# Designs tried in a protein design chat: VHH binders against Uncharacterized protein C29G2.6. Part 25

Target 1, 179 residues: Uncharacterized protein C29G2.6, of Caenorhabditis elegans (o16887)
Amino acid sequence: NKQCRDLLQCSIQKKCVNLPVLSKLVDGKNISAEMYDDIDKYTDYGCIFTTGCQDECNDCPLCLTSKLQIVDILSGEKSSAECPTLMDCALKCVAESNQDIFQINKCLRQDCAFHCFDGSCPKCSGFITRVFNQMCAAGNFRQKIKGYSGPCYEMFHEIVRAKFADRFEKNGKTRGHSG
Key: E = the ipSAE of ESMFold2; O = the ipSAE of OpenDDE; V2 = 0.75 times the mean of E and O plus 0.25 times the DockQ between their complexes.

## First folded at step 15 (VHH; framework vhh_7b2m_4)

Design s73
Fold by ESMFold2-Fast, scan of step 15:
Structure s73 (fold): chain B 179 residues (1-179), chain A 120 residues (1-120)
Amino acid sequence: as target 1 above (179 residues)
Amino acid sequence: EVQLVESGGGLVQAGGSLRLSCAASGFTFDDYTVGWYRQAPGKQRVVVAAISSGGSTVYSNSVKGRFTISRDNAKNTVYLQMNSLKPEDTAVYYCARGYSSPWYEYFDYWGQGTQVTVSS
């Protein structure tokens, strides 16, 4: 759908598109209807939520529904021994945002998400896996990402890692390493 | 052109204090998470502290309660106040610009590093 063209362009500019398809989009070729429909295959929604492509995402129904699924998941969560600080932070963002998805996302981005990389939440991956499993259960994300094996989390993890491969190789493969 | 320039490192005795500064230029500073990492000789670079664009802070367990990260958006500068320094805090300290995501984190630009040596 042409509604998603601006999201794809923003994703290219912010490097939120997986590496295998980036050159095809950058070459200025016509974006096929199939690529619009399979935006989940090309676009890293985590990157979209953190880099400022929010307005473009709102105009793309597939992206907007992904945001709604995340809000629904967070609204249903409870404090967890796995990542209690992250969970309490996320629930506070939801409670204080009056279901405004952009305010929730801004709050999550600025106040919560970095708990996953500071060593204070070593089980963050488990929490994130649950969130992605719920998004995948909605069907749309699974349907668009054909050819990938395993749980939706594993597939999305591969897309994110491929996108950041150059940075990891320059700055090291793990947190605390440098290239 | 993105630049991160670190300063404030030096030699200090155990139990002492140092304040590191990281001056940023070439990007919209207010929109980015900024972090401090350190690397001791022969060891991996590890995270020390990070501060979000909104001002929230996180600390590694090894420095929690002793170090404080802060930012001054008007000066495009991030600080690391290091108190109760121990010999094991001896390392090169790096400033890094980054993004955080519920799905993933990354840092895309790094400073040159500043040496901190704690005697005793």
Scores: ipSAE 0.000, ipTM 0.120, lowest interface PAE 13.2, mean pLDDT 63

Design s74
Fold by ESMFold2-Fast, scan of step 15:
Structure s74 (fold): chain B 179 residues (1-179), chain A 120 residues (1-120)
Amino acid sequence: as target 1 above (179 residues)
Amino acid sequence: EVQLVESGGGLVQAGGSLRLSCAASGFTFDDYTVGWYRQAPGKQRVVVAAISSGGSTVYSNSVKGRFTISRDNAKNTVYLQMNSLKPEDTAVYYCARGYSSPWYGEFDYWGQGTQVTVSS
């Protein structure tokens, strides 16, 4: 929608993105899921979330969801009560990422996302559903569970849960799990 | 028993080249995306390149134009040709099997890694 376009315009105007680098990646192409990792690397998320573009972000559902989940996770109080395992994971991401908001966001998406699907934190599922939709859109995805005919994001949910069930038993990362 | 075994790492001077190999066994190789990741000392593991079952390739911006990923399905092997190496390419390089793009996908299995050291 127009609000998300306004966010992009603001991000360019405020130089929150390395536009010369991104223009080489896109250059009239459709943005693929593979390109988002490079976009993330050349994007100052702190600039997008906090200065100049705060209002545009709040009006863009994808940005708002991402910002709110990150803020809720990092704030501690309410998120800790509702999503304690996700909060522990998020604090580890903060500690290990030298408080670089780009690295925190990437760590949250890649290392902590499974807490949204293990039943410990339903609050974050909307954002993670969009991440899985991007994964599903990529042409190079191959399904482990052949014969599954439901929505693609549900298939990813099952695959992620199966993988992280093994890790939960080994690492005890989910509350109530014991190996 | 899924197994991924990397080889070809070593010490090389800046501007040099190395070719890494990843030998895969225990699964239907042709059906899977395979990627290369690297981890420098004190840093998180990051994606380098990936190749789909259909032969499509993607590269991280840091290696684009310098590295080439390829696969030989008859030999169940993935290669990473690394040209114009820089000191910042120094890392342990890992081969990984996944269900989707390494840029945002999850991985089942990882190799043990092979060390690449680029001297100035």
Scores: ipSAE 0.000, ipTM 0.089, lowest interface PAE 15.6, mean pLDDT 64

Design s75
Fold by ESMFold2-Fast, scan of step 15:
Structure s75 (fold): chain B 179 residues (1-179), chain A 120 residues (1-120)
Amino acid sequence: as target 1 above (179 residues)
Amino acid sequence: EVQLVESGGGLVQAGGSLRLSCAASGFTFDDYTVGWYRQAPGKQRVVVAAISSGGSTVYSNSVKGRFTISRDNAKNTVYLQMNSLKPEDTAVYYCARGYSSPLWYEFDYWGQGTQVTVSS
């Protein structure tokens, strides 16, 4: 729909999607289900949802639904293998922000970002972006929470399909696993 | 047996307020996300707001700051409080149950809709 096309345009203009790298991955080939892991690696979901394309995302139902799932995942997170102090701070932001993703993002940047520099999370570079990317990354089963991969995968699939319609017409396939 | 029944629609003047209710039955209400959609004549159905089982809320930009979604799990009801109504808010409002992805492509039950008309 037009609202989600506006989101795609914004994502490209704000460089939330590394389109040059993504284009190289699909150059000369039809997009296959196996390529979705690589597509997700070059997508900054934090940029799409909040810092770059917040307005366009809110007006695209697929994106708005994905934001809701990410908020639920963050509020349900009880332990972190990577950055426990930062995650505890993030959970406090979720609890105090009426679970509004925009307020959570503001709280994370104002109250939690210093944990990236206090030695408690040495791999914190891009933490907020990494958290969003991890929630949407395909094939990652560390977090078994409702909505972990489904809505983010489907949202990105629809956006990618709109951008590369001709390639999808030839394949007729998306990521499919019998499980 | 799953049912969603909207109520509270009507005619209101610009700048006015209206509260919509969606009564749910036939499922474990507390476990599901519930959302509101609207459809104006000649336009596609668009998302308005949603509330998760945990109480997380999201709003479309056109209504953020004016509309408030809430739920009462004891009554199996979700509400949409609409303030500062504009003629552009005129539409049929639908309640929808979400199961994994609640608002557009991932819901399995809808209500019948309730008409909201905003005049000036």
Scores: ipSAE 0.000, ipTM 0.275, lowest interface PAE 13.0, mean pLDDT 65

Design s76
Fold by ESMFold2-Fast, scan of step 15:
Structure s76 (fold): chain B 179 residues (1-179), chain A 120 residues (1-120)
Amino acid sequence: as target 1 above (179 residues)
Amino acid sequence: EVQLVESGGGLVQAGGSLRLSCAASGFTFDDYTVGWYRQAPGKQRVVVAAISSGGSTVYSNSVKGRFTISRDNAKNTVYLQMNSLKPEDTAVYYCARGYSLSPWYEFDYWGQGTQVTVSS
């Protein structure tokens, strides 16, 4: 989507993604589950959504929808506009964590993030894949990661497969099923 | 530069009330979720309450019904009204900026804290 291209470019230019740190962390390493956690840690979504790239985000339908879903999670309400399985999981994290933000965040990253990649939320996986593809190209990650010779768009899929290996093995799919 | 400055802490008797304030600067305040956290001596920092940009609120079970979080976007300030205080509410209270509680985002900027001491 053309509107979302400007958001991706802004995110890199405003350093909402800490490419130098990520580049150093992946240098000489094989693809690993830890790369997933590093990407998450060194990406400033507040910068992408508001302080750095607010205008570009508001012009990108996927980014605007993500803002509303995040607000709904905090309000304890399910957004009607997006991924029901991911949202149901997120609401369960809020309800079961006794409002402890560290437990909520851990639950979301470990238990719910997989629903972005299990085929139940193609918009989530598509957006993240596009963001990572731009990061990979800008940071020359392909040249830095040991033993990896594939294209940038496949690299993130392999990182996700490494992180959620047990869940993909059980389900046998990365593209996922229809809802 | 992002800054969060807490105020309003102090010594209070059990059953008493305090109102904490958090003054924010250096970012578009009305677009952010803001939370209150506390840390008792020797313990991990835990969330107390959070308020979204639209005014939706969440509370930990330990404070639900006793504390009220609110915000004044015109003043770039968030408040925590603390009623029916208990000795176990004794902690340093921190204000934190966060856009969301998602798999990709957590609270990223913190204030320096304000001490609340509740006497038995």
Scores: ipSAE 0.006, ipTM 0.170, lowest interface PAE 9.0, mean pLDDT 76

Design s77
Fold by ESMFold2-Fast, scan of step 15:
Structure s77 (fold): chain B 179 residues (1-179), chain A 120 residues (1-120)
Amino acid sequence: as target 1 above (179 residues)
Amino acid sequence: EVQLVESGGGLVQAGGSLRLSCAASGFTFDDYTVGWYRQAPGKQRVVVAAISSGGSTVYSNSVKGRFTISRDNAKNTVYLQMNSLKPEDTAVYYCARGYSSLPWYEFDYWGQGTQVTVSS
């Protein structure tokens, strides 16, 4: 199985991503804070998830489980009962994104995920949310990121971006994904 | 002490059906996503399906429409119903515990696997 590597290859061939950005990631070069916005700008998520590379995405665990998170939020029953503010945010993302799965994912990640740790949804389940809240409460996490002076909940967004870049590079260096 | 134990594998003819089970212990089952993976001899392990703590599901392209994943939180068990089996479904099937690491799930604990063999 080379599905995650096939996703990367498909993304290049279908021009879902900008080659210069990929070259920097593959070479292991440092990604500046300004390039986090450029990664999103040079990545056509709709192309990766639906129109260009849907089959390769469905066979890549990272891509497939990103879809799972979108579906889980949109299915609504549990989140609606426990976290109405998160649900309202998610529905607004769906409404404002003209059903583009990627704009929905970006909106959910950037505009809605923080409701899990701003006190509006204390029961938001998930290992990362619990660990992140514990680190924020202890102050330990902020102390480990030199030069960051923003709110602790925004650091989660930066970590997600950094992880995405790292996983994208790692997948490009290996022959597929083995769990 | 996290444990995942697969069962239900066996020999089946092409076009047949099997139901796999994954029994979990040693953690708060309701809080975690569970995924099914498979590995054929000489090949890499590949994702098959996943089910979230909320019950949402996703499937790999190769099994979409044929396999169904479900969970029973009262029994700490996940099931994989496999229909219309093909010889290329022959593999060792593994279940894995997933945790949310936005924007995807990561998998940290794995079962020992159960063998599925589909004859033509």
Scores: ipSAE 0.410, ipTM 0.827, lowest interface PAE 2.0, mean pLDDT 70

Design s78 (from Ff with S52N)
Fold by ESMFold2-Fast, scan of step 15:
Order: structure tokens, then sequence, then C-alpha cells
Structure s78 (fold): chain B 179 residues (1-179), chain A 119 residues (1-119)
């Protein structure tokens, strides 16, 4: 896939991959499924999301479904060291969400936000905001958005709220016997 | 019109108990995180306990094991059961509404209810 090759070229240029098989990929051959599994294993997604490869990731279908680790999204930032209990919670969200970025974000909002109140993470609001903005940069919102805030932030906020409302409507509708 | 109305504050002796209630109106209560905050004279307002829409709770270290937060969605009410009260628990207690996201600020606050623990 040309789009996924463009992502790989961008990732190599920005030094976001450490692959033992880089020479084989640079030969201009098509990327096989096995090769993409190796790329995922050695790719720093935080580097991809923060160095200007966001559009290439958005255009590559496999990138949008790849497993994201919260620690990789925060690569280059000290925020993960500032919030150890929140980071443990966030990693649990990643592990339990079957690589779905919307489920990861929902899990962070619903299950991990409370760690901000226990005094273990004085900079918690900044941590979550940075995680969300970097998820936007990954192209998971399927629009080529300039920057991490503004339209991307508003779009995701609207999507999450709409899905939350839909869940409550479905649960409420099944409650009554006269429904 | 969003309103949060606290009740149940009062004077109690050290070692005693009080139950605070917060009656909410003007929004879909079930969808929101609600919390209890307190402010002693001359000090900043600090979080005491919070409960999200799913029933998950958090407590400040100073009240863990003594206070219990709960909610009754049918009554649009959140409660704070305060046991083993200490003089340092003396403060105005506020109920606040927030969403389950740390990028939201609390957007509505009650008027507060005074709790005074003697001795």
Amino acid sequence: as target 1 above (179 residues)
Amino acid sequence: EVQLVESGGGLVQAGGSLRLSCAASGFTFDDYTVGWYRQAPGKQRVVVAAINSGGSTVYSNSVKGRFTISRDNAKNTVYLQMNSLKPEDTAVYYCARGYSSPWYEFDYWGQGTQVTVSS
C-alpha cells in the first residue's frame, strides 16, 4: 500500500523506527503483513505523532488500527514520570481496549480521571490533555487537522458525548416491559 | 437552570458523625461526576471525595476510611457520610458538578454547608 509506504518513509526520515530489517524495507518492495508486525514492534508512535507524520498515519489504514501505548504517545515528555498511578491506570486502559483509541480515551476519562483527586498526580489535567492531543495527532479522527487542539479537540468531544448519549438511550429503552 | 443545594451540616463533637446531602436539579444527574470539596477559613478549597457516573469513588488521604461518598440517581442526590470526625474536618463543605474528564473544570457549585467539629 502506497500510503503505508509513505508513512514508513516519513517514520524513517524522522528517526521514529529502530528496525533490524530497515534495509529490506528500503529496497522498495511492498510491505507484507509480517513486515508490518515487525514495524509495529519497533515503532515509536509518540515520535510519529509529534514529528509531522500524522497525515501519513491518517492515510495508512493499518496505522489507525495499530496498538497504541500511552507511554509511546508521551515519548519525549516527562509527564509519564510525574504521574505513576495515572500511568498504570492508562496502561490498563490500553491493554483492555483491544487497540481501539476511542475505548482507550473513554477508559481514561471514566476510570483514570479520579487519580487526579488522590494527590498522586498534581499535574494530572495536563497529562490527560497531552495524551488526548497526541491521539488527535495520530490521525485517528480521519481529518487532516492542523494542530492538537481546536477542531480536533471539539470533534472528539462531540463524538464521545454522542456515543455516551446513545449508550444511555439504548440502556433506558430496554428497562421497561411496555417498551 | 443548574442548582446544587447542600444540607446536613452542623455542630458535632470530635468522634461524632454527620451525613451531608446534595440535591441536584436542572441537568441529567446520572451523566455527571459529582464531588464534595471543603474550605477552612483562610485556606484554599480542597477535594474531599468524588463519585463518577459509573459509581467509582475517590477520597483524599485525610478522609480515607472515615468518609463515604454515595449517590442516589433516582433522587438526584449525592451523600457524604462522615464518621470519626476530627476538629481539623471543620470547614464549609461544597457540592460540585463535573464531567468524568480531567480537562473539564467543575462548572457549578452549591452554596456550601458549615461543618464544625468541637474540641
Scores: ipSAE 0.000, ipTM 0.163, lowest interface PAE 11.6, mean pLDDT 63

Design s79 (from Ff with S52D)
Fold by ESMFold2-Fast, scan of step 15:
Structure s79 (fold): chain B 179 residues (1-179), chain A 119 residues (1-119)
Amino acid sequence: as target 1 above (179 residues)
Amino acid sequence: EVQLVESGGGLVQAGGSLRLSCAASGFTFDDYTVGWYRQAPGKQRVVVAAIDSGGSTVYSNSVKGRFTISRDNAKNTVYLQMNSLKPEDTAVYYCARGYSSPWYEFDYWGQGTQVTVSS
């Protein structure tokens, strides 16, 4: 879809994604879990969803859907019945954080983001995967990732697996495409 | 190079007001979330307020209704208006640059400005 391709181009041109930093993180023989965590700091979702690429995101149904779901979680409003496990987690974050927004955000990132990838919220994980695939298709993104030789979309799954390895182990060990 | 320079701290009586300023340089100010952290003696540094690139604001529950964050994109400056100050607001206040979606993350901080509230 042209609109979603335009979003990808906008994200690169507006530097919403720091590709040089991503290149540095994947350089060498070993990539630590801390390096994967730091990738989020070099991806400006506010830039993608609002100031840099708002029109392109709103014209891309996948981006708009992701934006609305994250806003719903952050607002503390009733969620769609489509993601009950993610929403139960988000409500627990609100309850346990004495309604402090910064503690809620930390809890959502560290405890609830996993539910986008455990199969309980396919719309959340599907959007993230498609955005990553479109970033991979841009060409420039692939050229910026040093030391990665596999398909670009599989790198995203490895990042998720590495970051949440403890939870995957605890939940009965999920075998990935790359082992 | 990213620089954030805080000013406006000082000594004030309980119930009083102060306005902090943060002058930013070395990045496209309009595109970033900016926040205020504070660190009280012997405590961890915590975020108290943030304003995103679109002007949406969020506050820690400890300062809601008393503090107001605002930004002036033409001057690359963010402000923290602090009203109804309490002794527990005594801390070094830091300005920080970051991101606000899907969650808040901050990557650069200023040197800080001291705020002391006497009872």
Scores: ipSAE 0.000, ipTM 0.302, lowest interface PAE 10.5, mean pLDDT 67

Design s9 (from Ff with V58Y)
Fold by ESMFold2-Fast, scan of step 15:
Structure s9 (fold): chain B 179 residues (1-179), chain A 119 residues (1-119)
Amino acid sequence: as target 1 above (179 residues)
Amino acid sequence: EVQLVESGGGLVQAGGSLRLSCAASGFTFDDYTVGWYRQAPGKQRVVVAAISSGGSTYYSNSVKGRFTISRDNAKNTVYLQMNSLKPEDTAVYYCARGYSSPWYEFDYWGQGTQVTVSS
């Protein structure tokens, strides 16, 4: 858990998350359940996973798992945001899969992954950062999968919830959501 | 009940190779990220390698190019092939299920297997 504390600290210092929301936690102010529900829409997951806080994320099992699941969805770590053909392919997979993460993953691997290796997309890593931000912000990967929330939702919400559980409990205000 | 059992640890000379195995039970193995962590005496437990349900991999900079992680979904097993071993690789190696929420279930880990690399 010290590793995940370091991730949260890094996320604040590198401004990967909305600073005004987190300033209340840093200043010792209590956060409400309503504020907790909004925190993920102001989170730059690309900043957490690939720029800014990569090492801290890799040392935090919840963050590493979420990062790898999203990389999986995007046909692996070799995707690139500078590749319009790859981007169009990925968006088609998302649109046609009825937000089912397993169908999206299958589509991306079968129909899109070759764009990283056919010479049309030499720098695939940049694509991942942009698509992480777009897909996480749109909520497409926050859906329930076999009883669990999507990878973006679980990673940040559990870190924040666990870190500040005392504040929620003292206020008698808890989020209480199950996956 | 989630269970992870490591095997394959031992004593090996610098420059040698070793393959660790982790047998998983009590959950749908194919749906989870699984990783290898290590902890030297008096040090923090750190990630070594991880593999997602779809086969995406991560390696720490200290082992990149020397270690290879793989999984066999038919056998519910994850492997760590360790080549060009160094004395600095001496540690207890742990297998962990990566998808864990809430924090109470954060430490679904195996018991660990000792790897000792002599100089």
Scores: ipSAE 0.006, ipTM 0.436, lowest interface PAE 10.1, mean pLDDT 65

## First folded at step 16 (VHH; framework vhh_7b2m_4)

Design Ja (from Ig with V58Y; at its last look DockQ between E and O 0.63; V2 from the best seeds 0.00; counts 0 for: pae O 2.7 > 2)
Fold by OpenDDE, look of step 16:
Structure Ja (fold): chain B 179 residues (1-179), chain A 119 residues (1-119)
Amino acid sequence: as target 1 above (179 residues)
Amino acid sequence: EVQLVESGGGLVQAGGSLRLSCAASGFTFDDYTVGWYRQAPGKQRVVVAAISTGGYTYYSNSVKGRFTISRDNAKNTVYLQMNSLKPEDTAVYYCARGYSSPWYEFDSWGQGTQVTVSS
């Protein structure tokens, strides 16, 4: 919808997403796990949810939901029955890491991020996919990535699968669904 | 070469304030999250605060409400305003370069500046 497009445009304009750097990093590259890491490094969700694009996020249902979930996670509270696997993982990270933000973030990234894409949390995967789609379109990733000719949403699926290949195999999960 | 140079450390009494600065060079400052670590004697280095590219801030529970992190991209500098200091805040404070929010990761460090809070 228009509101969510506006949000994603804002995120690029406000540099919540560092598109210039990402565009350079993906240029001439094959799809890989490293590409996921690069996207992660140069996407500031805090900026998207608050500092940069707070109003636009509030007007985008998927963003608002994601924002509220993150806030609840960081506060150590379970927000809803939605995405229980992801939420439980995140709450465990917070509970076990005490005051160490590094440990919390490491845990979230290494242990919990997969649950966004394993099919257990469509809202998470859908939101992130949309963010990527805007990056992909605005940065012309389809023309830059080597050996790929599919749509942006499929591109992201391949990137996610590359990053979490071992986890998908171990858990018997299929490719995450995009909204 | 990536360089991070801390300054502003010193000796203060409990309840006092300090402002740390970190001058960054050798990389595009605007493209990175920056933060502060501290390490007390005999303890592990721990994150104190971080500020993302978009200005989103995060604090450890031990310093929340007392410390404020900020950045000036025009000066390639990150600051840590430390108020209501406690003896438990005594440590070497390190400036760090890192990535993204809320998935904070750091890959470069300064030499550190000593902060001592007396009771």
Scores: ipSAE 0.213, ipTM 0.606, lowest interface PAE 2.7, mean pLDDT 87
Fold by ESMFold2, look of step 16:
Structure Ja (fold): chain B 179 residues (1-179), chain A 119 residues (1-119)
Amino acid sequence: as target 1 above (179 residues)
Amino acid sequence: EVQLVESGGGLVQAGGSLRLSCAASGFTFDDYTVGWYRQAPGKQRVVVAAISTGGYTYYSNSVKGRFTISRDNAKNTVYLQMNSLKPEDTAVYYCARGYSSPWYEFDSWGQGTQVTVSS
């Protein structure tokens, strides 16, 4: 809808997504796990949720829901039953990291991020995919990334599969397959 | 090459204030999270404060409410205002650069500036 479209446009305009750096990093590259990591390193969700695009995020229900889940995670609370696998993993990371935000983030991306994409949290994967779709269009990623030129959603799914291939393999062959 | 040069350290009495500055060059300053680490004698280097490209700030619990980080993108400079200083704040303070995400570990450090807080 228009409110979420406005949020996604804001994320580029306010540089919550560092498109100049990301465009360089993906240019002439094959899809890889490193590409996933670069996208994550250069997307500032704090900017999207608060400092850059707060009004737009509050007007977009998917963004607002994601923002409130982050608040729960960082507070160590569980106020919703949504995405229980991801939330349980994230709360464990908070509990085990001595309130060190960098160790929390490392734990989240190493242990929990897969649960955004394993089918157990459609809201997480949906939001992240929409952010990617916007940067992919604005940065012309389809012209820059080697070996792929289809829709941005499918490109992101291939990037996710490259990042989490071993995790998808352990969960069985009904997921992680790509054409 | 990435260059981070700290200044503003010194000797101060407990309860006093200092402002640290860090001049950055060799990269597009606006595109990166920047911040401050410190290393006390015999301790590991630990994060003190960070500020993202969009102005989101992070503070360690030991300095929250006493320290304020800020950035001036026109001058390629990050600042740390340090108020209500305590002897346990004595350390070498390093300016650091990270990524756009403010939660990733930083990848570059300056040479550091000594802050000594007398009891």
Scores: ipSAE 0.359, ipTM 0.663, lowest interface PAE 2.6, mean pLDDT 86
ESMFold2 (binder alone), look of step 16: mean pLDDT 83; pTM 0.846

